# Ledger of designs, part 12: VHH binders against BTB/POZ domain-containing protein At1g01640

Target 1, 207 residues: BTB/POZ domain-containing protein At1g01640, of Arabidopsis thaliana (Mouse-ear cress) (q9lq95)
Amino acid sequence: MTEAEQKAAFLGGLVVSFKEQMHTDVLVKPGEEAPPIPTHKAVLAARSKVFRNMLDSDECKTSPEESITLPDLSHDELKSLLEFLYSGNLKAPYNQYRSLYLAADKYDISYLQDVCRNHFIASLSSRNVLDILELASIPCDTILKDAAINHIVKHMEEVVVPMKYETFVQRNPDLSVEITRAYLRETKAKAKDHGAPLNGNTRPRIW
Below, E stands for the ipSAE of ESMFold2; O stands for the ipSAE of OpenDDE; V2 stands for 0.75 times the mean of E and O plus 0.25 times the DockQ between their complexes.

## First folded at step 6 (VHH)

Design P35 (from P17 with Y105W; framework vhh_6qgx_2; at its last look DockQ between E and O 0.73; V2 from the best seeds 0.00; counts 0 for: pae E 2.9 > 2)
Fold by ESMFold2, look of step 6:
Structure P35 (fold): chain B 207 residues (1-207), chain A 118 residues (1-118)
Amino acid sequence: as target 1 above (207 residues)
Amino acid sequence: QVQLVESGGGLVQAGGSLRLSCAASGFTFSDSAMAWFRRAPGKEREFVAAISGSGGSTFYTDSVKGRFTISRDHAKNTVSLQMNSLRPEDTAVYYCARYDFSYGWQYWGQGTRVTVSA
């Protein structure tokens, strides 16, 4: 194991304080029907400036109820998020990644967003690419968006012929324009590599 | 091993008060977050209130906010639930719980029965 790997394992070992519930000092509430999870203020504040601001707010300091509410996460998703804040390792089931990706943007946890993004890029297929493109638009994630559009352009017939694409266009007319323009650029680039020369007497009309 | 013993239940009329107590042993009480859950006949377990290990962070389900107060006594290793303005809907067996990382909020005692008559 490298020196860097040894340091990461050492720092990640602080997750023991969460797993053994040692000296927890704040309750974090998931969605309205789930009970809170005890955790540590220091970890929250160190990993997210949004959480730091919530903990530092005058209302939090003067309120008799000293808890933080994350209403858009389930209990299990919140537990996965919290464990990640201690260890830097995301061990969550893949069905939690959409919620964690969105939470990473909302709470400004850049490394969690990177981990989720890398998963979505690695999992791109013609079956899921439209869903991933819609997801990337919420935080305006240009890296994931570009990866999804590139996949669509390379597999255009497979992606746009099925009925799923019609539903996607109804929900996302602006994205459908971006896809169309990206496809045109790719087609034009291929035409220059293998197609008609652009000279004065044989220049094709633009299409 | 962890032991949690609930007490203080009884029969009260609507609008009355009760104070529940939970005696804890088998773990470092001052470090552990504690909670109260309840189960009415024929219903699933419901979260009621939680308190952090230090006592500085509390949380209540909406139906009991303003009526119930959770507190802890480090010298006695107890968690208490002060229940005011009781309603018939509060009728249940109340369980003291400790948070476990692997299993979430877990209870080990038989609970204490609270019956609220109209």
Scores: ipSAE 0.359, ipTM 0.771, lowest interface PAE 2.9, mean pLDDT 86
Fold by OpenDDE, look of step 6:
Structure P35 (fold): chain B 207 residues (1-207), chain A 118 residues (1-118)
Amino acid sequence: as target 1 above (207 residues)
Amino acid sequence: QVQLVESGGGLVQAGGSLRLSCAASGFTFSDSAMAWFRRAPGKEREFVAAISGSGGSTFYTDSVKGRFTISRDHAKNTVSLQMNSLRPEDTAVYYCARYDFSYGWQYWGQGTRVTVSA
């Protein structure tokens, strides 16, 4: 077994502790009226300063329940989140990514946010780009925002679809202005590139 | 094989108390969060209370908060539910459950019937 494999196996031990529920010491409740999920305080605290603060709070300590509630997550989303905290691997279905992305921001899990962001960027299409742009605006994610805007500018004809784009504009006037500005910049840049005279100085190599 | 055996149910008057017990076997008890669920007549099974593997964390449904107490005894491999100030609405079959990462809360026992009379 390679050192890398050994290391991976070692790190995987933490995942095993979660899967086998070894010495769980905290219950985490989702936002839904669903049962809580047993977890480890140490893992939560290690992966999120926000969770650490929640656990250290007087409210949590004085509460007879010593439980944490994440109201913004469904049971399934919570499960995905918790699994990620142990493994560093996101195994969630796509339909959870929005919630997980926002949760990552809220609970200051930067790596999760990055993973979700990268997924969004990789999956950008004319169909989802406006939604992604809107999503990016919530945590003020400039990286995702820029990626989305760039995609929109490149595919403006496909993105500016009746009803859908108007609805977007109504909800997001500032983003619409940003798109317009970006598009204008791109248009101007293209015009400059086409105006460069083909200096066809093909000087015939007099062999 | 995982076994959960509930006991302690019975007939009690409103305002009365019961203590339910669940005897667990077939798994490492200390590694498992335990819970109580209940199913009232004509209703779906609902979560009542849970306790972490270590016993340091508990959670209750709102309707039983302040009235019910979940506890566990590692030496005896038992989880208990102390039910105080019982109400007719608490009438149900109560089930002990073990948490499984893959499957969630799993029920293995037959449950114990609690009837609260007005």
Scores: ipSAE 0.774, ipTM 0.917, lowest interface PAE 0.6, mean pLDDT 91
ESMFold2 (binder alone), look of step 6: mean pLDDT 83; pTM 0.844

Design Q23 (from Q08 with S31D; framework vhh_3k1k_2; at its last look DockQ between E and O 0.76; V2 from the best seeds 0.00; counts 0 for: pae E 2.7 > 2, grease 24.5 > 24.2)
Fold by OpenDDE, look of step 6:
Structure Q23 (fold): chain B 207 residues (1-207), chain A 119 residues (1-119)
Amino acid sequence: as target 1 above (207 residues)
Amino acid sequence: QVQLVESGGALVQPGGSLRLSCAASGFTFSDYAMRWYRQAPGKEREWVAGISSSGSTISYEDSVKGRFTISRDDARNTVYLQMNSLKPEDTAVYYCAAKSYFGYNYDYWGQGTQVTVSS
């Protein structure tokens, strides 16, 4: 076994503790009427300052069941989030990525946010780019916004489709302006590149 | 009742500084990303700055980068915009907005505060 494998196996022990509910000391509740998930305060606090603060709050301390609630997450999303906190590996289905991305930002889990962001960037298409742009706008994620806008500008004809784009504009007038500005900038840049006369002043060196 | 109340707008000279405040009430402030917008006369409203609910993500419009600083105080349910090195182009009504993470279309807006930069 390589040192890397040994390390991975060692770190995996923490994941096992979660799965087997070894010495859990806090319940994490989803937003829906679903079972809470036994978790470890130390892990939550280590992975998120927001969780740390929640755990230190009077609300948590006075709760008969030391529990915190993440009201925005379904049980399945919560499970995925918590598993990630122990493993550092996101194994969630794609349909959870939106919620997980937002949760990552809300609860200041930067690594999770990065993982989700990278996934969105890698999977950008004309079909989803407007949705991703809208998503990115919520936490004001400029990295993801810029990636989405750049994609839109490059594929404007495919993105500006009737009904869909109109609906988007109605919901996101500011983003539509940003798209327009970006598109104009690109158009101007292209025009300058094509208008640069090949100053072929290759003055023939009359030898 | 949900309220966002902006304050701090004033007339200042170019190069001056202002600090805008937006006091929030009627909703769970910590669950919202906060944003500043501005609208100049005859122009469309534009995004200026944003801060995530946790405060971990901060972003600015390019024209204000290095000059403006957005911050939030959850204990006071207030978001701030420190504006330094103000320019005439910064003249606008500045609006505070709250954006929900998981809610559909529940953006809350303030009434705005006038910032005028003039010699």
Scores: ipSAE 0.754, ipTM 0.883, lowest interface PAE 0.7, mean pLDDT 91
Fold by ESMFold2, look of step 6:
Structure Q23 (fold): chain B 207 residues (1-207), chain A 119 residues (1-119)
Amino acid sequence: as target 1 above (207 residues)
Amino acid sequence: QVQLVESGGALVQPGGSLRLSCAASGFTFSDYAMRWYRQAPGKEREWVAGISSSGSTISYEDSVKGRFTISRDDARNTVYLQMNSLKPEDTAVYYCAAKSYFGYNYDYWGQGTQVTVSS
C-alpha cells in the first residue's frame, strides 16, 4: 500500500465515529419524517461553508437539540451524504446520485459533485443524455454539460429522432439552440478535415 | 408573489462596462442557483453565467469568460452581472433566472433589461 493510500484509509476511518454515533454534537434532519441523524459539527463545518453557516445560525444555536435540516434529501440520501463527508468514499446506490449531485452543489461539497459527475459522464448514452444535460444545467456544470452535448452531437440521429427530444426542446429551447450550434461547429470542423490528405482506405467523393 | 427585476441595462460604447442587478422577492433566494441569460434580436435566448446557491460555484459561457463576473448578495436578495470590455455582439436583452435544484420546483424569470453596445 502506498503512503497516500495509507493516509486516505487512516483519515477515512473516522467514519466509524459517524456510524457508531460516538460523541456527536448535532442532529441533521432530512426532508421527510424520519429519525434525525447524529453528526459532528466539526466534520460538517470543515467540509462545507454552507453547513458552517447553518451551524452558526441563531436557529441552530437556540434549538433544544441543536439541529439543522436539509429538506430536499431523503433519510437514505442524507446518510449517504453525511458518510461521504467523513470518508470521501461514496458508497450510495446509483439511484441516489442525482440528488447527491444537486445537494453537493447546493451545499458546496465540490468533491462529492466531482464523484457524481464522473459517474454521469461514464454512464452517458443516447437514451439518458438529454436527462443528464438537463441535470447539468441546474448547477451550470459546464464539464458535464459539454460532455453531454458532445455525446449528442456524435449521436445526433439517435438522440433527436425519438419523441423524447421534442419534449426536451419544449422544456429547454435555449439548450436546443446550443445543441444545434454545437452540431454546426462539429460539421464545419469535419468539412475542414475533408481537405485532409487521403489514403488508400478512404473513399473520396466522386459525385 | 415571485418577482425578479433586472436593472442597469444601458447604451454603452465598445470597450465599456456595465453592471446589471437583479432584485429577487417572493421566494427563499438563498435556496436557488442564479443565472444570467441573454437574447439578441432574432436569436434564441442563451445562457451567459451561473452562480450556485452558496455562491461558491460560478461558471461562464466561453465568449464572456474573463470579461463578465457574476456575483450574489443574499442579504439584499440580489444577483449581479459585471460586464467589462463590452463588444457589439454583447447587445441583447439580459434576463436573470432562478433555477431550482430539485426537479419538482419551477424556474423563475425576470422581464429583462436592454444592453446595447454600439459606436
Scores: ipSAE 0.463, ipTM 0.784, lowest interface PAE 2.7, mean pLDDT 87
ESMFold2 (binder alone), look of step 6: mean pLDDT 87; pTM 0.877

## First folded at step 8 (VHH; framework vhh_3k1k_2)

Design Q24 (from Q23 with Y104R; at its last look DockQ between E and O 0.66; V2 from the best seeds 0.00; counts 0 for: pae E 2.3 > 2)
Fold by ESMFold2, look of step 8:
Structure Q24 (fold): chain B 207 residues (1-207), chain A 119 residues (1-119)
Amino acid sequence: as target 1 above (207 residues)
Amino acid sequence: QVQLVESGGALVQPGGSLRLSCAASGFTFSDYAMRWYRQAPGKEREWVAGISSSGSTISYEDSVKGRFTISRDDARNTVYLQMNSLKPEDTAVYYCAAKSYFGRNYDYWGQGTQVTVSS
């Protein structure tokens, strides 16, 4: 086993304190009716300045059970997020990645956002790319946005011919303009690489 | 009840600067990512800049990068857009927007402030 793998296992082992509820000092509540999850303030505060500020708030300190609430996450999504804060390894099923990506931006957990972004880039296809582009716009994630637009431009017919694109344009007229302009730039770049004129003519007309 | 109110739009010479403000009320400002958009006459509205709810993630449209700066002040529930080195192409109505992360809340839009860059 490499030294990097041994260090990761050592540091990730702190997740046992979460799973076995060893010396927890705060309750974290999901947005649905479910049991609160015992957690450690030190871990929350170390991994997120947003959680640090929530823990320092009067609402947390005066709560009967000293708790914070993450209202937009399901219980299972919350468990995945909290476990990630201890271990640095995301073990969530892929259907949670949208929520965890958005939570990572909202709660300022940069590494979680990177992990989710890399998954979305790796999974890009003509079927999902419009959904991923909309998703990237929520946190203004230009890395994911640029990857999605590049994929659309390379597969333009497959993306724009289906009826799904018409619905996308109605919801996102600004993004549809960006896609069109990106396609034009790519078309001009290909024309310069092959020496073709923009209008298809290679010689002046006689008239 | 919910309001986004932009201000600071003006007539400015090319190369000049303006600072736009967007004051928010009637919702939990710190839960929202904030955006600036602009719309020139006869054109589609276009995204200009965005800032995450925590303020840690900031992004710009390519044509304004290096000239515009977005910021937020959660104590004042206000988003700013500092616009430097203004060009005639920047002439537009500028809109502030609040974007919900999870789709459980509405997105909100301001009514806009006019920026005009002309000799």
Scores: ipSAE 0.526, ipTM 0.816, lowest interface PAE 2.3, mean pLDDT 88
Fold by OpenDDE, look of step 8:
Structure Q24 (fold): chain B 207 residues (1-207), chain A 119 residues (1-119)
Amino acid sequence: as target 1 above (207 residues)
Amino acid sequence: QVQLVESGGALVQPGGSLRLSCAASGFTFSDYAMRWYRQAPGKEREWVAGISSSGSTISYEDSVKGRFTISRDDARNTVYLQMNSLKPEDTAVYYCAAKSYFGRNYDYWGQGTQVTVSS
């Protein structure tokens, strides 16, 4: 067994402790009427300042069963989140990534947010880019927003489709303006490269 | 009842500073990302700054980067916008908004506060 394998196995012991519920000392409750998940305070506190604060709160201490609730997550999403906290590996299905991304931001789990972000960036398409942009706008994630906007600008014809784009604009007028500005910048940049005299005077009437 | 109340708007000279406050009530403040928007006369409302529920993620519109600072005080259910080096172009009604992480993408909005930058 390689040193790397040994290390991985060693670190995996923590995951086993979670799966086998070894010496758990806190219950984490999902938002739905589903069973709580036995967890370790130390792991939660180590992975998230927000969780640490929740655990230190009087609400947690006074509960008959030391428990914290993550109301925004389903049981399955919660399980995925907690597994990630122990393993550092995201094994969740794709349909959970949105929730996990938002949870990562809400609970200040930067590494999880990064993992989800990177996945979204890598999987950007004309079909999902508007949804991803909307998602990124919630926590004001400029990295993901910029990636999404750049994708949109490059694929404007595929993204600006009837009904879908209008619905997006209605829900996200500010993001629509950002897209428009980005597209204009790109267009101007291309025009300069091709030597076309930017007739300076057409201040685009920013609607 | 959900309420966002902006304050701190004033007339200031170019280069001046102003601090806006937005006091939130009627909802769990810590569960929401907070945002500042502004709307200048004859223009569309534009996003200015945002801060995540945890405060860990902060972002700014390009035109205000380096000049504006968004912060939040969860104990006081208040979000702030420190505006330095103000320019005439910053003249607008500034709005505070609260955005939920999960569910319907709805925003709570304040009534706005007028910021005027003029010599």
Scores: ipSAE 0.730, ipTM 0.872, lowest interface PAE 0.7, mean pLDDT 91
ESMFold2 (binder alone), look of step 8: mean pLDDT 87; pTM 0.875

Design Q25 (from Q23 with Y106T; at its last look DockQ between E and O 0.64; V2 from the best seeds 0.00; counts 0 for: pae E 2.8 > 2)
Fold by ESMFold2, look of step 8:
Structure Q25 (fold): chain B 207 residues (1-207), chain A 119 residues (1-119)
Amino acid sequence: as target 1 above (207 residues)
Amino acid sequence: QVQLVESGGALVQPGGSLRLSCAASGFTFSDYAMRWYRQAPGKEREWVAGISSSGSTISYEDSVKGRFTISRDDARNTVYLQMNSLKPEDTAVYYCAAKSYFGYNTDYWGQGTQVTVSS
């Protein structure tokens, strides 16, 4: 067994304690009508300073059943978040990644945000890039924003010709200006690399 | 009633410093990411800086990196923008904004404060 496999087996005992509800000391409530999830305060506090502060607050300590509520997450999303705090591995369905990305920023779980961001970057396509760009604006995630804009510039016709782009512009005039300027910079750079003038002072048209 | 009130805008010489404040009320401040935007005369509004609800994730527009610092004080429901090494191109009306994490709701906006950098 490799050292990495030995570490994973060792840490797996913590995940079992969550799944089997062994010696839990706090309830975490989702935003929907669903049973609270028994959890360990030590894990919550170790992984998030926001959760640590929530656990130390008068509201938690004086509640009838010592609980905290994450109102923006469904039960399944909350379970995925909590399992991640124990294991460091995100095995959630991809349709939860938007909510987990946003929760990671709100609750200051930077590694979860990194995992979700890397997924969104890897999944960029002409169909989803505008949605991902809007998503990145919520936490002001410049890494994801730059990746999305670079994709748009490389696939400009596929992204901006459909009517979906018109709706995007109405919601996001500032971002649409950024996209246009990024495209202009890219086309000028490509024209200089590939369209060197035969007689000087010629410049490619901007279309 | 939601309210964001910016203050601290002034006339400053190039190379000077200025601290902007934005006092918030009417919502749970600790649940929101906070942002600063600016709008120079005749130009579109542009994003300047953002800070997560926890205060740990901070982002800046490239032209202000290393010169501006965003921070928040949740006990006072206030977000700040410390502006150092000011340049004439920083001249603008500066707005603070609050962004909800899980909705497509309109951002909450302040009325703005004027910053002018000139000799």
Scores: ipSAE 0.428, ipTM 0.757, lowest interface PAE 2.8, mean pLDDT 87
Fold by OpenDDE, look of step 8:
Structure Q25 (fold): chain B 207 residues (1-207), chain A 119 residues (1-119)
Amino acid sequence: as target 1 above (207 residues)
Amino acid sequence: QVQLVESGGALVQPGGSLRLSCAASGFTFSDYAMRWYRQAPGKEREWVAGISSSGSTISYEDSVKGRFTISRDDARNTVYLQMNSLKPEDTAVYYCAAKSYFGYNTDYWGQGTQVTVSS
C-alpha cells in the first residue's frame, strides 16, 4: 500500500463515521419533510464558519435535539453536501450542483463553491450559459460571471435565440447590459486588430 | 412586513465621501445577498455592488472599484456602502436590494436615498 493510499484510507475513516453514524451529536434537517441526517458538530464547525455560528446559537443549544436546519436543500442535496464535508469529494449528480453551489456560498464552504464553479466553467455551453450567468449573479461570483459572459460574447449568435434570450433580459436587465458592454468591447478589440480606424467619437449612447 | 430602508444620502462635493446604510427588517437578513443599485436621472438602474449572505463574496461595478466598499452587519441587519472619491457621475438614487439564494424572483427593494455630487 502506497503512502498515498494509506493516507486516503485514513481520511476515509471520517467518511465511514458519517455513513455509519458513529457518535453523531447533531441532526441536520433539510427543507422538505424528510428525515434529518445525523452529523458531527465538529465536522460542520470545521468546514463552515456559518455552521459554527449556527451551532453556537441559542436556538441550537435549547433544542432538545441539537439540530440545525438547512431549509433550502432537499434531503438528497443535503446528503450530498454533508458527504462532501466529510470526504472532500463531490459525488452528487449534476442536477444538484446548482443548489450545492448556492449552499456553498451561503454557508461559506469555499472549497465546495470552487468545485461547483469549476464544473460549471468546464461545462459551459450555449444552452446553459444564461442559466449559469443567472446563477453566478446571485452570490455575485465574478469568476463564474466573467466566464459565462466571455462564453456568451464568443457565441452570441447561438445564445441570443428568440424567446429564451428575451425572457432572460426581462428577468436580468443588468446582466443583459453587462453582456452588451462585453460584446461591444470585444467588437472594438477585433476592429482594432483588423486596422479599421475606430472613429473615436461614437460614444455608445447607452440608452 | 419586509422592509429595506436606505439612509445616508446627501449632497457632497466632488472628492467627498458618503456612507449609505440600509436597514433590513421582516426577513432573515443572513439568508440574503445584499446589493446596492443606483439610478441616475434619465438612466436605467444599474448594479453597483454586492455582498453574499456569508459576506465571503464581494463584487463591484467597474466604475466604483477602489472607491466604494460594501459591507454588512448581520447583528444589525444592515448593509453599508462606503463611497469615497465621489464624482458627479455618481449622482443617483441609490437602492438597497436583498436577493434570495433559492427564490430567484423574490428580490426586496428599498425606496432609495438620493446622492448628489456637485460642486
Scores: ipSAE 0.754, ipTM 0.880, lowest interface PAE 0.6, mean pLDDT 91
ESMFold2 (binder alone), look of step 8: mean pLDDT 87; pTM 0.881

Design Q26 (from Q23 with S30R Y104S; at its last look DockQ between E and O 0.67; V2 from the best seeds 0.00; counts 0 for: pae E 3.1 > 2)
Fold by OpenDDE, look of step 8:
Formats: structure tokens, C-alpha cells, sequence
Structure Q26 (fold): chain B 207 residues (1-207), chain A 119 residues (1-119)
């Protein structure tokens, strides 16, 4: 067994403790009427300052069963989140990534947010980019937002489709303006490269 | 009742500073991302700054980067916008908004506070 394998096996012991519920000392409750998940305070506190604060709160201490609730997550999403906290590996299905991304931001789990972000960036398409942009706007994630906008600008014809784009604009007028500005910047930059005299005076009437 | 109440808007000279406050009530403040928007006369409302519920993620519109600072005090259920080096272009009604992570795009809005930058 390689040193790397030994290390991985060693670190995996923590995951086993979670799966086998070894000496758990706190219950984590999902938002739905589903069973709580036995967990370890030390792991939660180590992975998230927000969780640490929740655990230190009077609400947690006064509960008959030391418990914290993550109301925004389903049981399955919660399980995925907790597994990640022990393993550092995201094994969740794609349909959970949105929730996990938002939870990562809400609970200040930066590494999880990064993992989800990177996945979204790598999987950007004309079909999902508006949804991803909307998602990125919630926590004001400029990295993901910029990646999405850049994708949109490059693929404007594929993204600006009837009904879908209008619906997006109605829900996200501010993001629409940002897209427009980004597109204009790119258009101007291209025009300069091709030697076309930018007739300076057409201030685009920003509607 | 859910309320966001902005305050601190005033008339200031170019280059001046102003601190806006938004006091939240009627909801769990710590569960929401907070945002500042502004709307100038005859213009659309634009996003200015945002801070995540945890405070770990902060972002700004490009035009205000380096000049504005968003912060939150969860103990006081208040979000702030420190505005330095104010310009006439910053003249607008400034709005505070609370955004739920798993709900609608904008859950709650304030009534706004007027900021005027003029010589």
C-alpha cells in the first residue's frame, strides 16, 4: 500500500465514524419531516464557523436532544453535506448541487462552495447558464457570476431564446443589465481589434 | 411584520462620505443575504453591493469598488453601506434588500433613502 493510500485510509476512519455513528453527540435535522442524522459537534465546528456558533447557542444547549436544524436542506441533501464534511469528497448527485452550493455559502463552508462552483463552471452550457447565473447571484458569487456572464456573451444567440430569456429578464432585471453591458464591452473590444473607428458618440441609450 | 428601514441618506459634497444603515425586523436576519441597490432618476434600479448571510462573501458593483463597503451586524439586525469618495453619479435612492437562499429572488425590500451628491 502506498503512503498516499495509507493516508487516505487513515482519513477515511473519520468517515467510518460518521457512517457507523460512532460516539455521535449531536443530531442534525433537515427541513423536512425526516429522521435526524447523528453527527459529531467537533466535525461540524471544525468545518463551519456558522455551525460552531449554532452549537454554542442556547437553542442547541437547551434542546432535549442536542440538535441543530438546517431547514433549507432535504434529508438527502443534508446527508450529502454531512458526508462531505467528513470526507472532503462530494459524492452527491447533480440535482443536489444547487442546494449544496447555497448551503455552503450560508454556512461558510468555503471548500464545498468551491467544489460546487468549479463543477458549475466546468458544466456551463447555453441551456443552464441563465439558471447558474441566477444561482450565483444569490450569494453574490462574482467568480461564478463572471464565468456565467462570459459564457452568455460568447453564446448570446443560443442563450437569448424566446420565452426563456424573457422569463429570466423579468425575474432578474439587474442581471440582464449586466449581461447587456458585458456584451457591449465585448462588442466594442472586437470592433477596436478590427480597426473599425468606434464612432464615439453613440452612447448606447441604456434603457 | 417584516420591515427593512433604511437611514443615513443625505446631501453631501463630491468627495464626501456617508454611511447608510438598514435595520431589519420581523424575520430571521442571519438567514438572509443582504444587498444594497440604488435607483437614480430616470434609470433602472441597479445592484450596488451584497453580503452573504454568513458575511463571508462580499461583492460590489464595479463602479463602487474601493469606495463603498458593505457590512452587517447580526446582533443588531442591521446592514451598513459605508460610502466614501462620493461622486455626483452616486446620486440615487438607495434600497436595502434581504435575499433568501432558497426562496424568491428578493424576499424583502426597504422604502429607500435618498443620497444626493452635489456641489
Amino acid sequence: as target 1 above (207 residues)
Amino acid sequence: QVQLVESGGALVQPGGSLRLSCAASGFTFRDYAMRWYRQAPGKEREWVAGISSSGSTISYEDSVKGRFTISRDDARNTVYLQMNSLKPEDTAVYYCAAKSYFGSNYDYWGQGTQVTVSS
Scores: ipSAE 0.716, ipTM 0.868, lowest interface PAE 0.7, mean pLDDT 90
Fold by ESMFold2, look of step 8:
Order: sequence, then C-alpha cells, then structure tokens
Structure Q26 (fold): chain B 207 residues (1-207), chain A 119 residues (1-119)
Amino acid sequence: as target 1 above (207 residues)
Amino acid sequence: QVQLVESGGALVQPGGSLRLSCAASGFTFRDYAMRWYRQAPGKEREWVAGISSSGSTISYEDSVKGRFTISRDDARNTVYLQMNSLKPEDTAVYYCAAKSYFGSNYDYWGQGTQVTVSS
C-alpha cells in the first residue's frame, strides 16, 4: 500500500461518523419535504466557507434543532454532497452531477467542482456539448467552456447543422459568437499548418 | 418585481476610471451569478466579466483583464464593475445580468448605463 493509500484509508474513517450519525451537531435540510440529514459542523465549516458562514448565522443558531437548508438540492443529491465532504470520493449516479457541479460553485467546494468538471469533459459528445457549454457558463468555468468549444469546433457540422443549434443560438447569442470565432481561429491555424498559398495563383501541371 | 438598476456611467477621459453599480431587488441576490456585458454602437453585445454567487469564481474577457474588477456585496444586493485605465474602445452601454444556477433559465437584465471614453 502506498503512502497516499495509507493516508486515504486513515482519513476515510470520518465517513463512518457520518453514515452512523455519530455525535452529529447540526441538521441539513434539502429543498423538498424529506428527512433532515444529521451532519457535523466541523466538517461543513472545514470544507466550505459558505457553509461556515451559514452555520454562524442567526437563522441557524436560533433554530430549535440548529439546522441549515440547501434549497436547490434533492434529498439524494444532498446526501451525495455531504458524503463527499467527509470522504473526498464522489459515489453518486451521473444524473446528479449537474446539480452537484452547480452546488460546488454555489457553496465554494472547489474539489467537488473539479470532480464533476472532469466527468463532463470525459463525457463530451456532439449530442450533449451545447448543454455542457450552457452549464459551464453559469459559474463562468473557463476550463469546461474551453473543452466544450474545442469539441464543437472539431465536430462543427454535427453540432451546428441540427435544429438544436438554432434553439441554442436563440438562448445564447453571445456563446454562438464565441463558437464562430473559435472555429475561424482553428481553420486559420489549420491553413497555416498545411502551407497553402494565399491566393492559389500557381498550379501544378496535370499530365 | 425583479429589478436590476445600473448606475455610474459617465463621460470620462482616456486613462480615467469609473465604478459601475448594479442594484438588485425582487429576487434572492445571493443565489445568482452576476455578469457585466457591454454593447458598442453597431456591434453585438459582448460579455465583459462574471462573478459566481459565492464570489469565489471571477472571470474576465481578455481585453479588460488587469483593468476591470468585478465584485459583489450581498448585504447591499449590489454588483460592481471597477473600470480603470479606460480606453476609447471601452465606450459602450454596460448591462448588468443575473443568471440562476438551478432549474430555470431565468436571466434578468438591467436597462444599461452609458460609458463614454473620449477626449
């Protein structure tokens, strides 16, 4: 076992305290009617400055059971988020990744955002790339945005010919301009690599 | 009702500074990412800067990096754009926008404030 694996195993013991509700001191509520999830203030505050501020607020301190509410997350998404704060491993179904990616930015949990971003980059396809580009624009995530635009440029016909692109342009005229400019830059770069004559006034003879 | 009201636009000499403000009401400001856009005459509106709801993620269009600073004050429901070292090409109407993170594509826009950089 490597030193990194030994450290991970040692720190993994904190997950037991979450799963078995050992000595919890705060309740975290999802945005739907569902049971609150007992959690530890120390873990929340250590992983997120936003959660630390929420825990220090009068609303949390004056509640009968000391609670905070994350109104944008379902119960299952909240459980996945909280478990990640303890373990550093995201064991969530992929349909939660959009919500967790956005929550990671909202609650300032940069490592969770990195995990979700890497998933979206790995899953890029011509069918989802416009949705992923719209998603990346919400937190102004330039890493994911650049990956999405690069995919679009490489698969331009597949992405821009279908009617889905027209709908995307109506919603996102600024992003559509960025895509067009990125495509032009890529085509100019390819033209320079091929060494093509600018005007083509010299032609080889054909025998 | 939702309102975004920009202010601080003015006529300024090249090299000067301006601070734009955008006061928000009618929605939970701390839940929204905030953005500045600008539109010069005869051009399409372009993104200038963005700041996440927590304030932790900030990004700028390349031509304004190092000159402009976006910030937010959640207690005052206000987003700011500090513009330094202004150039004539910065002349535009500047718009504030709010973007929701979840569930809806609600985008709120202000009416704009005019910035003119001229001798």
Scores: ipSAE 0.362, ipTM 0.713, lowest interface PAE 3.1, mean pLDDT 87
ESMFold2 (binder alone), look of step 8: mean pLDDT 87; pTM 0.881

